# VHH binders against G2/M phase-specific E3 ubiquitin-protein ligase (G2E3), part 2

Target 1, 328 residues: G2/M phase-specific E3 ubiquitin-protein ligase (G2E3), of Homo sapiens (Human) (q7l622r371to698)
Amino acid sequence: IWNSALDAFRNRNFNPSYAIEVAYVIENDNFGSEHPGSKQEFLSLLMQHLENSSLFEGSLSKNLSLNSQALKENLYYEAGKMLAISLVHGGPSPGFFSKTLFNCLVYGPENTQPILDDVSDFDVAQIIIRINTATTVADLKSIINECYNYLELIGCLRLITTLSDKYMLVKDILGYHVIQRVHTPFESFKQGLKTLGVLEKIQAYPEAFCSILCHKPESLSAKILSELFTVHTLPDVKALGFWNSYLQAVEDGKSTTTMEDILIFATGCSSIPPAGFKPTPSIECLHVDFPVGNKCNNCLAIPITNTYKEFQENMDFTIRNTLRLEKE

## First folded at step 16 (VHH)

Design aa4 (from t1 with E108P)
Fold by ESMFold2, fold request of step 18:
Structure aa4 (fold): chain B 328 residues (1-328), chain A 124 residues (1-124)
Amino acid sequence: as target 1 above (328 residues)
Amino acid sequence: EVQLVESGGGLVKPGGSLRLSCAASGFTFSSYAAAWFRQAPGKEREFVSAISRGGYTIYADSVKGRFTISRDNAKNSLYLQMNSLRAEDTAVYYCAASPDLLYDWLTPSEYDYWGQGTLVTVSS
């Protein structure tokens, strides 16, 4: 079951039935205990598939989408459940929630204020921008008249007496679009997160879970990856020097390879789990032509080369082509 | 240390163009919304343009169609392309940043970080 689900994810064949079945096995921790690297890879792929699924919308961070078919298929509940199981079993930090989605889960929708960037619909965003940028009552009333049909449709028409009334109108539009529109998906997702008491823990420790669930302003860095990998063999000073120079070049945007690509290549995960990796990631210098990633043991073998140019070319070529095959 | 440094100001004839730049350092610029404000002699600081973290652009009515805001997150830089300049555009232009554009983005007090300003003079 485990191997079949993992093969399907590697071949870009997301199957909710297999994912649900494997999540149930992981919940009992029977297979995962024997193959910890493979469990981490599955959980990482699962989080990536969830983030990019039709259940979520947004470019930087994600809010729930309104997908009527997914509601009929109970997929929001299953997504919440899979996320809860992943967290309990030491899966990687999901790191894709908007702060708005997180605050809705912790403090309730009624205590949460959405912002402009929570709106993925360009036309709705432009309506909000026009209303909030108005500087006179006359201009505000003119804008409202132009948007009358939309405002009536969503139930947000209100009497405008002063210019400051625009702030309440904008809050109403944001509240409808980001929160009220997706109320049923949200309640379903929330019920799934109650699995194994996870929602209760999120609510009890909001600062810790915000760092795990919410999109962070910063990505993986050269320093973080340099410090993550323990040297496995007798070091080759030249090869380790090239490795550190490579990480800096990737951070500086001088390669098409990303820090996430390197981590996935070595460990199968796009982020560092809160409890760390098991087994501990390691790096070794080998007399090989191209790097090798052993995702089961979180080991990265780097080549011993004569020049940095050769090192970078071999790293970029192998990582890019390996990950392309996994995204097929 | 957070720093915003404006450049590109100067003297220009009416109808001319200028490109303002704002270099950000000491914080992750890509995780912030950014804005341009201006202050004409004897006037209060007024909103010119903003760009949200997610890329939405906002313009004051007086500059819409003439000014274009943009950002280059790889260079930690904010830009304002100013075309068809008029005498009333004469002002000190300020770069500002905030984690998010809240619903009161016209208000200077809603921005956490500010630059020192760069003078733009539009005259014959």
Scores: ipSAE 0.632, ipTM 0.880, lowest interface PAE 1.4, mean pLDDT 83
Fold by OpenDDE, fold request of step 18:
Structure aa4 (fold): chain B 328 residues (1-328), chain A 124 residues (1-124)
Amino acid sequence: as target 1 above (328 residues)
Amino acid sequence: EVQLVESGGGLVKPGGSLRLSCAASGFTFSSYAAAWFRQAPGKEREFVSAISRGGYTIYADSVKGRFTISRDNAKNSLYLQMNSLRAEDTAVYYCAASPDLLYDWLTPSEYDYWGQGTLVTVSS
């Protein structure tokens, strides 16, 4: 997905303002048959890949990494561009930015104060911790001597006269490691985010975008999914009743299926995009034994069964197996 | 209402072990750094241990190797496993939390929320 996206987005004919069309090519098909794919699914997968890529580092939240090869390949720019395009074209909330990264984008690196959690390098973190926990000037000096080469390399050596100097030292180390070290990646990434004016919007509406970029989306509920999927055709009343009961059961933990699983099955996304779904998600009742998810049109076809038990079993079985196969 | 409630304190013999718990409520605990402080009679409140949101652990030199701080975000709980307890560990132990700790983890004023404390007495 990543390589395909890169190739597509780097294409000279690519216009980020145009609608994104996704197609799956069956490699083993001698006829090269293309199946239409879900745009939001594609963008979801792309964002997931981005989050877990070598361009970012961190555990709970992510900062930009320093990767020389990635810089040479201009991947930070591409990542920014991808993110911008995803946001505009109905991708999911990334939600994986650190506050520090976000603040750098909005307020500038010079006005941002990184914290210990921004450090993914364990050894660097330990140095900072040791400095921070020093209780005497002698101890502090000893620690500085132990990590002298590192501090010299990063230009953070200073004269220690009081214990309070440890705070400035920590600040300097954090500043270098989290911000200054990744200056070039950041600038490239920021340039990519300018695509479609997204960076400007982020800067203009920081609260709204903080929720999107720095926070995971709200957990799905039976109510949310019930309201999300609209019924457009004459419904089977019994089947719809089962659907609602099923959502409640899933919420209550009475099923192995999660709300996210249901949404993925129907739309290809585990969360509702900030821009919403296009087309609007819908539910259909079909005289079939097993549900059918159409990610291209965000339509969930639910089975018409005689009993709720059968309904739940068929839903769980199909959703679970489908998702399993897709992960393989 | 924001609350931190410590438990697990008591009387223990030197060399013994004790596990303290802190239950957080009224705020999103998982978004906070957490710490243990202690105050011995006639002494100032001092830093014992802290755990960052990301899981970095910090210990005072006096407890390093003996105490272990941990957290369970699902339970909104902070823990302090205290091993090889000494008489000098006798104090009221306080749980504290802060949304963002920048450069100083050892200073009490950097923490926004505090518990009422639990007494730990180490005596033969």
Scores: ipSAE 0.817, ipTM 0.939, lowest interface PAE 0.5, mean pLDDT 94
Fold by OpenDDE, look of step 17:
Structure aa4 (fold): chain B 328 residues (1-328), chain A 124 residues (1-124)
Amino acid sequence: as target 1 above (328 residues)
Amino acid sequence: EVQLVESGGGLVKPGGSLRLSCAASGFTFSSYAAAWFRQAPGKEREFVSAISRGGYTIYADSVKGRFTISRDNAKNSLYLQMNSLRAEDTAVYYCAASPDLLYDWLTPSEYDYWGQGTLVTVSS
């Protein structure tokens, strides 16, 4: 999905303001048959790929990495562009930015204070920790001597006269490692984010975008999903009752299926995009044994069964197996 | 209301073990760095251990190798496993939290929230 996205977005004919169309190519089809895909699913997968890519580093939240090959291939720019496009075209909330990365975008690197958690390199983190925990000048000097080569390399060597000098040293190391080291990646990424004016909007509305970029989406509830999926046709009253009961059961942990699983099955997304779903998610009651998710139109067809038990079993079975197969 | 409540203190013999717990309420604990401090009678409050949001752990030299700090964000709890306890470990132990620890983890004033403390007595 990444390579395809790169190729598409790098195409000279690509206009980021145009509607995104996704098609799946059937493997081993001699006719090259294509099936329409879900844009939102595509964008979700793309964002997930970005989050886990070598362009970012970190555990809970992510900062930009320094990858020379990625720089040569201009991937940081592409990543920014992809993110901008995703946000505008109804992609999910990324939610994986560190506060430091976000602050750099909004307030500038010169006005951002990185913290220890921004350091993904264990060895560097340990150096910082050791410096921070020094209790005497002698101890501090000893630590500096032990990591002399590193400190010299990054230009953070300084004269130590008091114990309080450790704070400045830590600040300098963090500044270099988290901010200065990745300056070029950051600038490229920032340029990509300018696509469709997204960076400007981030800077203009930092609170709103902080929630989108730095926070994982809210947990889905039975109420949220119940309200999200609307019934447009003459419903089967019994089936709808089972649907509501099922959502409640899932919320209560009485099923192996999660709310996210249900949403993915129906829409291709594990969370509600900031821009919402288009079209509006809907539920249909069908005289089938198993549910059908149509990610392209955000439609969940639920089965009409005689008993709730059967309903739940069929729902769980289908959703679980479908998602498993899609992950393979 | 923001609260930190320590528990698990008590009397223990030298060489013994204790596990302290700190229960946080009234704020999103997972978004905070957390630490343990201790204060012995007639002495200043001193740093014992800290844990970052990301899980980095910091220890005072005096407790390194003996104490282990951990957190359970799902339970909004901080823990301190204390092994090989010594008489000099006798103190009131305090739980503390800070949203943004920058460069100084050892200074009490850098922490915004504090518990009431739990007494640990190591005596033969």
Scores: ipSAE 0.803, ipTM 0.934, lowest interface PAE 0.5, mean pLDDT 93
Fold by ESMFold2, fold request of step 18:
Structure aa4 (fold): chain B 328 residues (1-328), chain A 124 residues (1-124)
Amino acid sequence: as target 1 above (328 residues)
Amino acid sequence: EVQLVESGGGLVKPGGSLRLSCAASGFTFSSYAAAWFRQAPGKEREFVSAISRGGYTIYADSVKGRFTISRDNAKNSLYLQMNSLRAEDTAVYYCAASPDLLYDWLTPSEYDYWGQGTLVTVSS
């Protein structure tokens, strides 16, 4: 499935068959109940694909893009549907939404104020910066004249009488670019999120869903820990899939183990040093029943198990009891 | 505890250069927008430059083309490269941080955290 996701990413296709396959696996295949790690691995890969797809734009956190081909192919609706299904069935935290996208979904576009960092188009960002940084009415009017065609095109051309008028102009430009420009993609994505009542749940419990959907401040996350550890032995695709699913489950609060607990178990440190670890942290897949942390080498040996449930139980048990004993 | 500590100030002749640094601690610097302000004796604190969380840079007109703001998130540091210095650049320079740049990044009240400042003197 990894190879299929890589091929889709290289060809920049959003694959509608993932939606069909996910629905089939979840609704009609008891293997998902007996093999929760495979389901978690698939959903984790799906969320990674969505984050990096052409449906979203931004480097730090994501807003919807205007992709006319994707809209014609109904891919925004399918993306919302896939996200909703993933959330209901215990999939990983997506963790890539901008606060602006989240607030549009929860409080409505009309109650949401975009910010400069929501703009991924450098030329548009520069226009906003120049307007907002103006300190005289004369300078503001000069900037507006330079940008006249753009401002007229987007319907933001306004009479300027005082310097403070720049704030309404910036608000209008941000509102157009971030919200109005992608209105049709947003409505389609929102309709997809209504699948299984998920949008309504997001709106009812905004604090909980913000922690799941929105990009977090840089801290220990499933992505950070997954990227931190280098594979030093021949990879076992199943065990590595369980490892990544486990990290996501810990991030989602589905385990008593924390990201800090995992880091301490493997390295002895509760945070990543600014200079990085020496030696570079590594992970290996061993035919063992329980994980081993080698803090001197920053090496984590994970077990190869038949099921994800067994994997998670062995990880949680060993980490919990090792850290408890170290404090006695 | 949250701290912003400026360094690199000093005495320099007109036309000279200085590089200011601001070391951030007690918070995740990469999650914040950051800025430089300055205050000359008898004047109000004024905006110099800002950098957003996403890396967009903003400059006051008086320093455009002479000053360059940058950040190194791995080192939790903010920098201001100051070239072609003039007597009018003499001031105490302050580092500031806020979670986001909203609508009025020129105004000090938009920033939550402040350093104690570093003195830059441009004089023959």
Scores: ipSAE 0.653, ipTM 0.881, lowest interface PAE 1.3, mean pLDDT 81

Design aa4 (from t1 with E108P)
Fold by OpenDDE, fold request of step 18:
Structure aa4 (fold): chain B 328 residues (1-328), chain A 124 residues (1-124)
Amino acid sequence: as target 1 above (328 residues)
Amino acid sequence: EVQLVESGGGLVKPGGSLRLSCAASGFTFSSYAAAWFRQAPGKEREFVSAISRGGYTIYADSVKGRFTISRDNAKNSLYLQMNSLRAEDTAVYYCAASPDLLYDWLTPSEYDYWGQGTLVTVSS
């Protein structure tokens, strides 16, 4: 997905303003048949890839990494561009940016104060912690001596005269490690985000974009999903009742299936994109034993069963198996 | 209303163990750094341990190797496992939280929210 996306987005004929069309080629199909793919699924997978890529670092939230190969390949720019395109074309909320990264984008690196949690390197974090916890000047000097080579390398050596100097030292280390070290990646990434004017929008509406970029999506609820999926055809009243009951059961933890699983099954996304789904998600009742998810049109076909138990079992079975197969 | 409520304090013999809990409510605990402080009679409040939002742990030298700080964000709870307790560990233990700890983790004034404390007495 990543390589395909890169190739596509780097194509001279690619216009980020145009609608994105996704097609999957099944390798084992003797006929080379192309199946239409879900745009939002594609973008979801792309965002997931970015989050877990070597371009970012961190556990809970992510900062940009320093990867020389990635820089050479201009991947930080591409990542920014991809993210911008995803946001505009109905991709999911990334939600994995650190506040520091976000603040750098909005307010500038010079106006941003990184924190310990921005440090993904355990050894560097420990150095900072040790410095921070020093209780005497002697201790502080000892610590500095122990990590002398590192501090010298990053240009953070300073004369220690008082214990309070530890604060400036920590500030300097954090500044270097989190901001200065990744200056080039950041500039490249930022340039990519200018695609479709997204960076400008981020800067103009920081509160709105902070929720999108720095926070994971809100948990899905039975209410949210029930409202999300609209019934367009003559509904089977019984089946719809079962559907609602099922959502409630899932919310209550009475099923092994999660709300996210249901959404993925139907749309290819584990969360509602900021731009919403296109087309609007729909539910239909079919005289089938097992549900059918159509990610291309965001349609969930639910089975018409005689009992709720059967309904739940069939739903759980199908969703679980489908998702399992897709992960393989 | 923001609340931090400590529990688990009590009387313990030297060498014994105790687990303190702090229940947070009224704010998004997972977005905060949290810490334990203690205050012995006639002494100033002192730093014991802290845990960052991301899970980095910090310990005072006096408790290093004996105490373990942990958090459960799902339960909005902070914990302090205290092992090998000593008489000098006798104090009121306070839970604290801060949204924006930068460089100073040891100073009480850097923390915005505080519990009422729980008494730990280590005595033979």
Scores: ipSAE 0.813, ipTM 0.936, lowest interface PAE 0.5, mean pLDDT 94
Fold by ESMFold2, fold request of step 18:
Structure aa4 (fold): chain B 328 residues (1-328), chain A 124 residues (1-124)
Amino acid sequence: as target 1 above (328 residues)
Amino acid sequence: EVQLVESGGGLVKPGGSLRLSCAASGFTFSSYAAAWFRQAPGKEREFVSAISRGGYTIYADSVKGRFTISRDNAKNSLYLQMNSLRAEDTAVYYCAASPDLLYDWLTPSEYDYWGQGTLVTVSS
């Protein structure tokens, strides 16, 4: 089932039943303890599928969507549960929550103030922009008249006497759209996240979990990747020199390959788990034409080549094409 | 050290075009919302345009349809394409940044970082 679940996720065949079954096998049987690289790859794919699922919306970071069919199928609850299991079993940082979703979980929806970027509906965003950009009471009243059906529907139609009234109106629209609209999905997701006591831990240690759950503009560096991979055998000084030069070239933007691409190729994960990798990532130098990523063991085999140009070309070619095929 | 450096200002005839650039350094530009403000001599600094982290664009009524804000996060740059320029567009244009566009994006005090400005003069 394990290999079938991985193949289904790689082929874009998301199946909540398979994902739940594999997560249960990982937790209750010791299969994952025997094959930790496979567990890490599954958990990484699971987090990626959750992020891109219909349960979440947003371009930079994610808030919950309103999906009535998913709610009927209990998928918000299952998503919370699967995220909780992933965190307990050393899965990768999900890293896709909006700060607003995180604050709702920690401080409560009533104590959380959404922002414009929490709104993924372009028409709603334009209403908010027009209201908040108004500079006279007359303009504000005109905008409200143009939007009266929407404002009446969501219960935000209020008497406007001064220009400053626009700020409370914007707060009310944001509160409805981002928070109240998805109240039932949120409660279901929250219930799932209670699995193994995870929600309580998030609430007890918010700074630590914000760094794990929330989207951050954080990049892997050449130094971080160079230090991540342990050299197990006597090094080939030339090949390791090319490897370090390659990492620097990727960091400098001189390759289309990214640091994240290299990490995924070697480990199956797009980020370093908070608890670290098991097994410890390693690098070896082989007389091969092209690099090989062994995601079960987090091992990267790099080619021994005569020139850096050949090294870079073979790295870029293999990593790019391997990751492209995995996403098609 | 956080820096915002504007460029691209100059003298242009009415009806002409200019493209302003703002180069950001010392912080992760993609994690910030960004804006253009302008200040004519003897006037208060006024809002021109903003772009959120998520790409929503906002324009003052006086420039809507004539100016286009854009950003290139890979180059840590903010741009303002100014078309159909008028004499009242003459001002020093400032680049500004804040972590998010909050509720009062028209107000200069809502922005954490500011550039030194670039002069745009629209004159026959």
Scores: ipSAE 0.659, ipTM 0.884, lowest interface PAE 1.3, mean pLDDT 83
Fold by ESMFold2, look of step 16:
Structure aa4 (fold): chain B 328 residues (1-328), chain A 124 residues (1-124)
Amino acid sequence: as target 1 above (328 residues)
Amino acid sequence: EVQLVESGGGLVKPGGSLRLSCAASGFTFSSYAAAWFRQAPGKEREFVSAISRGGYTIYADSVKGRFTISRDNAKNSLYLQMNSLRAEDTAVYYCAASPDLLYDWLTPSEYDYWGQGTLVTVSS
């Protein structure tokens, strides 16, 4: 079932109906407990597709978009449900929410102050910038006149008597664009997040959920991956040394392989789940020519080689070709 | 320890160019918005330019079209390319940072971290 759902995602542009089907299978499937790597692959692909779907907008972090067809098809509700189910089943950290979206969920939209970076529409952002940067009432009035049709359309026209009125105007424009414009999508998404009590948990533990839901820079490093994989048996000291040197080389950009590629190869996930991996990722050294990633057990077998160059070549070759074949 | 260190100031003729740099340390620079302010002798500190985390650039009217703000998050650095310099651009230029550009980015009190400044003198 799992493999069939993964193949559907890989072979098509994102289709929300397939995400609904996958969420249903995950919700009712005891199989995932026996093969946790396959579930992690499903959930990782689901989160990637949600992040890049038309339901979300933004460059660094995501806010909800206004998509009329998606709203008609109830896709915002289904997205919230998918995310809630993924979190309960130990899925990877979504890591793409803006702080504004997160704060709306936890503290309510009326208690949330949007910022310029929440605005993905360049023209709207320029209007906000021009208004807030004005230094005289005359300049402010001129800018408002240039933007009159937009301000009238969104209900933000106001009488300007002092320069400080620009702050209320900017607040109103931000509030409309980021919050009020997407009110119905947001309520639908929020209702989906109530699945299995997840929204309540987010609201009860905001610091913990901020760390897993919200965008943060530099999710993976050589240090993080080195510490993630445990060694359960007496290791080959040379091979383990080459492994750590390889991680550093990938971090330094000396390889076409990325940190995410290595994690996917070993676990099927592009990010570390908030509850951690089950089973705990492990590394072993084998007398083999090429590395092996066992995604069901989160186990990475690395080759014992005579030189680092040989080690890196075998790692890069296998990881690149394995991930390429998985996409075909 | 959080630090912002400006460099690249100096003496330049009217119409000339300078490039200011600000090196950030002790915090994750890519998580911050950044700005340049300046203070001429006997005047209050005034906004010059800002760049948001997401890359939106903001310029005071007096420098628009002449100055270009940019950032390099990999180098934890903020830059200000100043072209077509005028005598009124003479000031100490300060680098500043805040987690986000909230709503009053022209006001110095909205910024958490400040550099010590670098002097720019435009004189024939």
Scores: ipSAE 0.665, ipTM 0.884, lowest interface PAE 1.3, mean pLDDT 83
Fold by OpenDDE, look of step 16:
Structure aa4 (fold): chain B 328 residues (1-328), chain A 124 residues (1-124)
Amino acid sequence: as target 1 above (328 residues)
Amino acid sequence: EVQLVESGGGLVKPGGSLRLSCAASGFTFSSYAAAWFRQAPGKEREFVSAISRGGYTIYADSVKGRFTISRDNAKNSLYLQMNSLRAEDTAVYYCAASPDLLYDWLTPSEYDYWGQGTLVTVSS
């Protein structure tokens, strides 16, 4: 997905303003037949790949990493561009930016204060912790001596005269490690985000974009999903009742299936995109034994069963197995 | 209303163990750094341990190797496992939380929310 995306986005004929079309090539088909794919699913997978890529570092939230090879290949720019395109074309909320990264984008690196949690390198974090916890000048000097080579390398050596100097030292280390070290990646990434004017919008509406870029989406509820999926023509009243009961059961933890699983099954997304779904999600009642998810049109076909128990079992079985197979 | 409620304090013999708990309510605890402080009679409140949002742990030298700080975000709880307790560990222990700690983790004024404290007495 990543390589395909890179090739597509780097193509001279690619226009980020145009609609994104996704097609899957059937393996072993001598005819090269293509099947339409879900755009939002593709974008979801792309965002997930970015989050877990070597371009970012961190556990809960992510900062940009320093990767020389990635820089040579201009991947930070591409990542920014991809993110911008995803946001505009109905991709999911990334939600994995650190506040520090976000603040750098909005307010500038010079106006951003990184924190300990921005440090993914355990050894560097420990150095900072040790410096921070020093209680005497003698202790502080001892720690500095122990970490002398590192501090010298990053240009953070300073004369210690008072214990309060530890604060400046920590600030300097954090500033270098989190911000200055990744200056080039940041600039490239930022340039990519300018695609379709997204960076400008981020800067103009920081509160709105903070929730999208720095926070994971809210948990899905039975109510949210019930309202999200509209019922098409000739509904089976019993089946719809079972559907609603099922959503409630899932919310209550009475099923191994999650709300996210249901959404993924139907749309290819684990969360509602900020731009919403296109087309609007829908439910159909079909005389089938097992549900059918159509990610291309965001349609969930639910089975018509005689009992709720059968309904639940068939839903759980199909959703879990489908998702399992897709992950493999 | 924001609340931090400590529990688990009590009387223990030297060399014994005790586990303190702090239950948070009224705010998103997972978004905060948390810490334990203690105050002995006639002494200033002192830093014991802290844990960042990301899970970095910090300990005072006096408790390093003996105490372990941990958190359960699902339960909005902070814990302090205290082993090899000493008489000098006798104090009221306070849990504290801060949304944004920059450079100083040891100073009480850097924390916004505090519990009422729980008494730990180490005596033979």
Scores: ipSAE 0.809, ipTM 0.935, lowest interface PAE 0.5, mean pLDDT 93

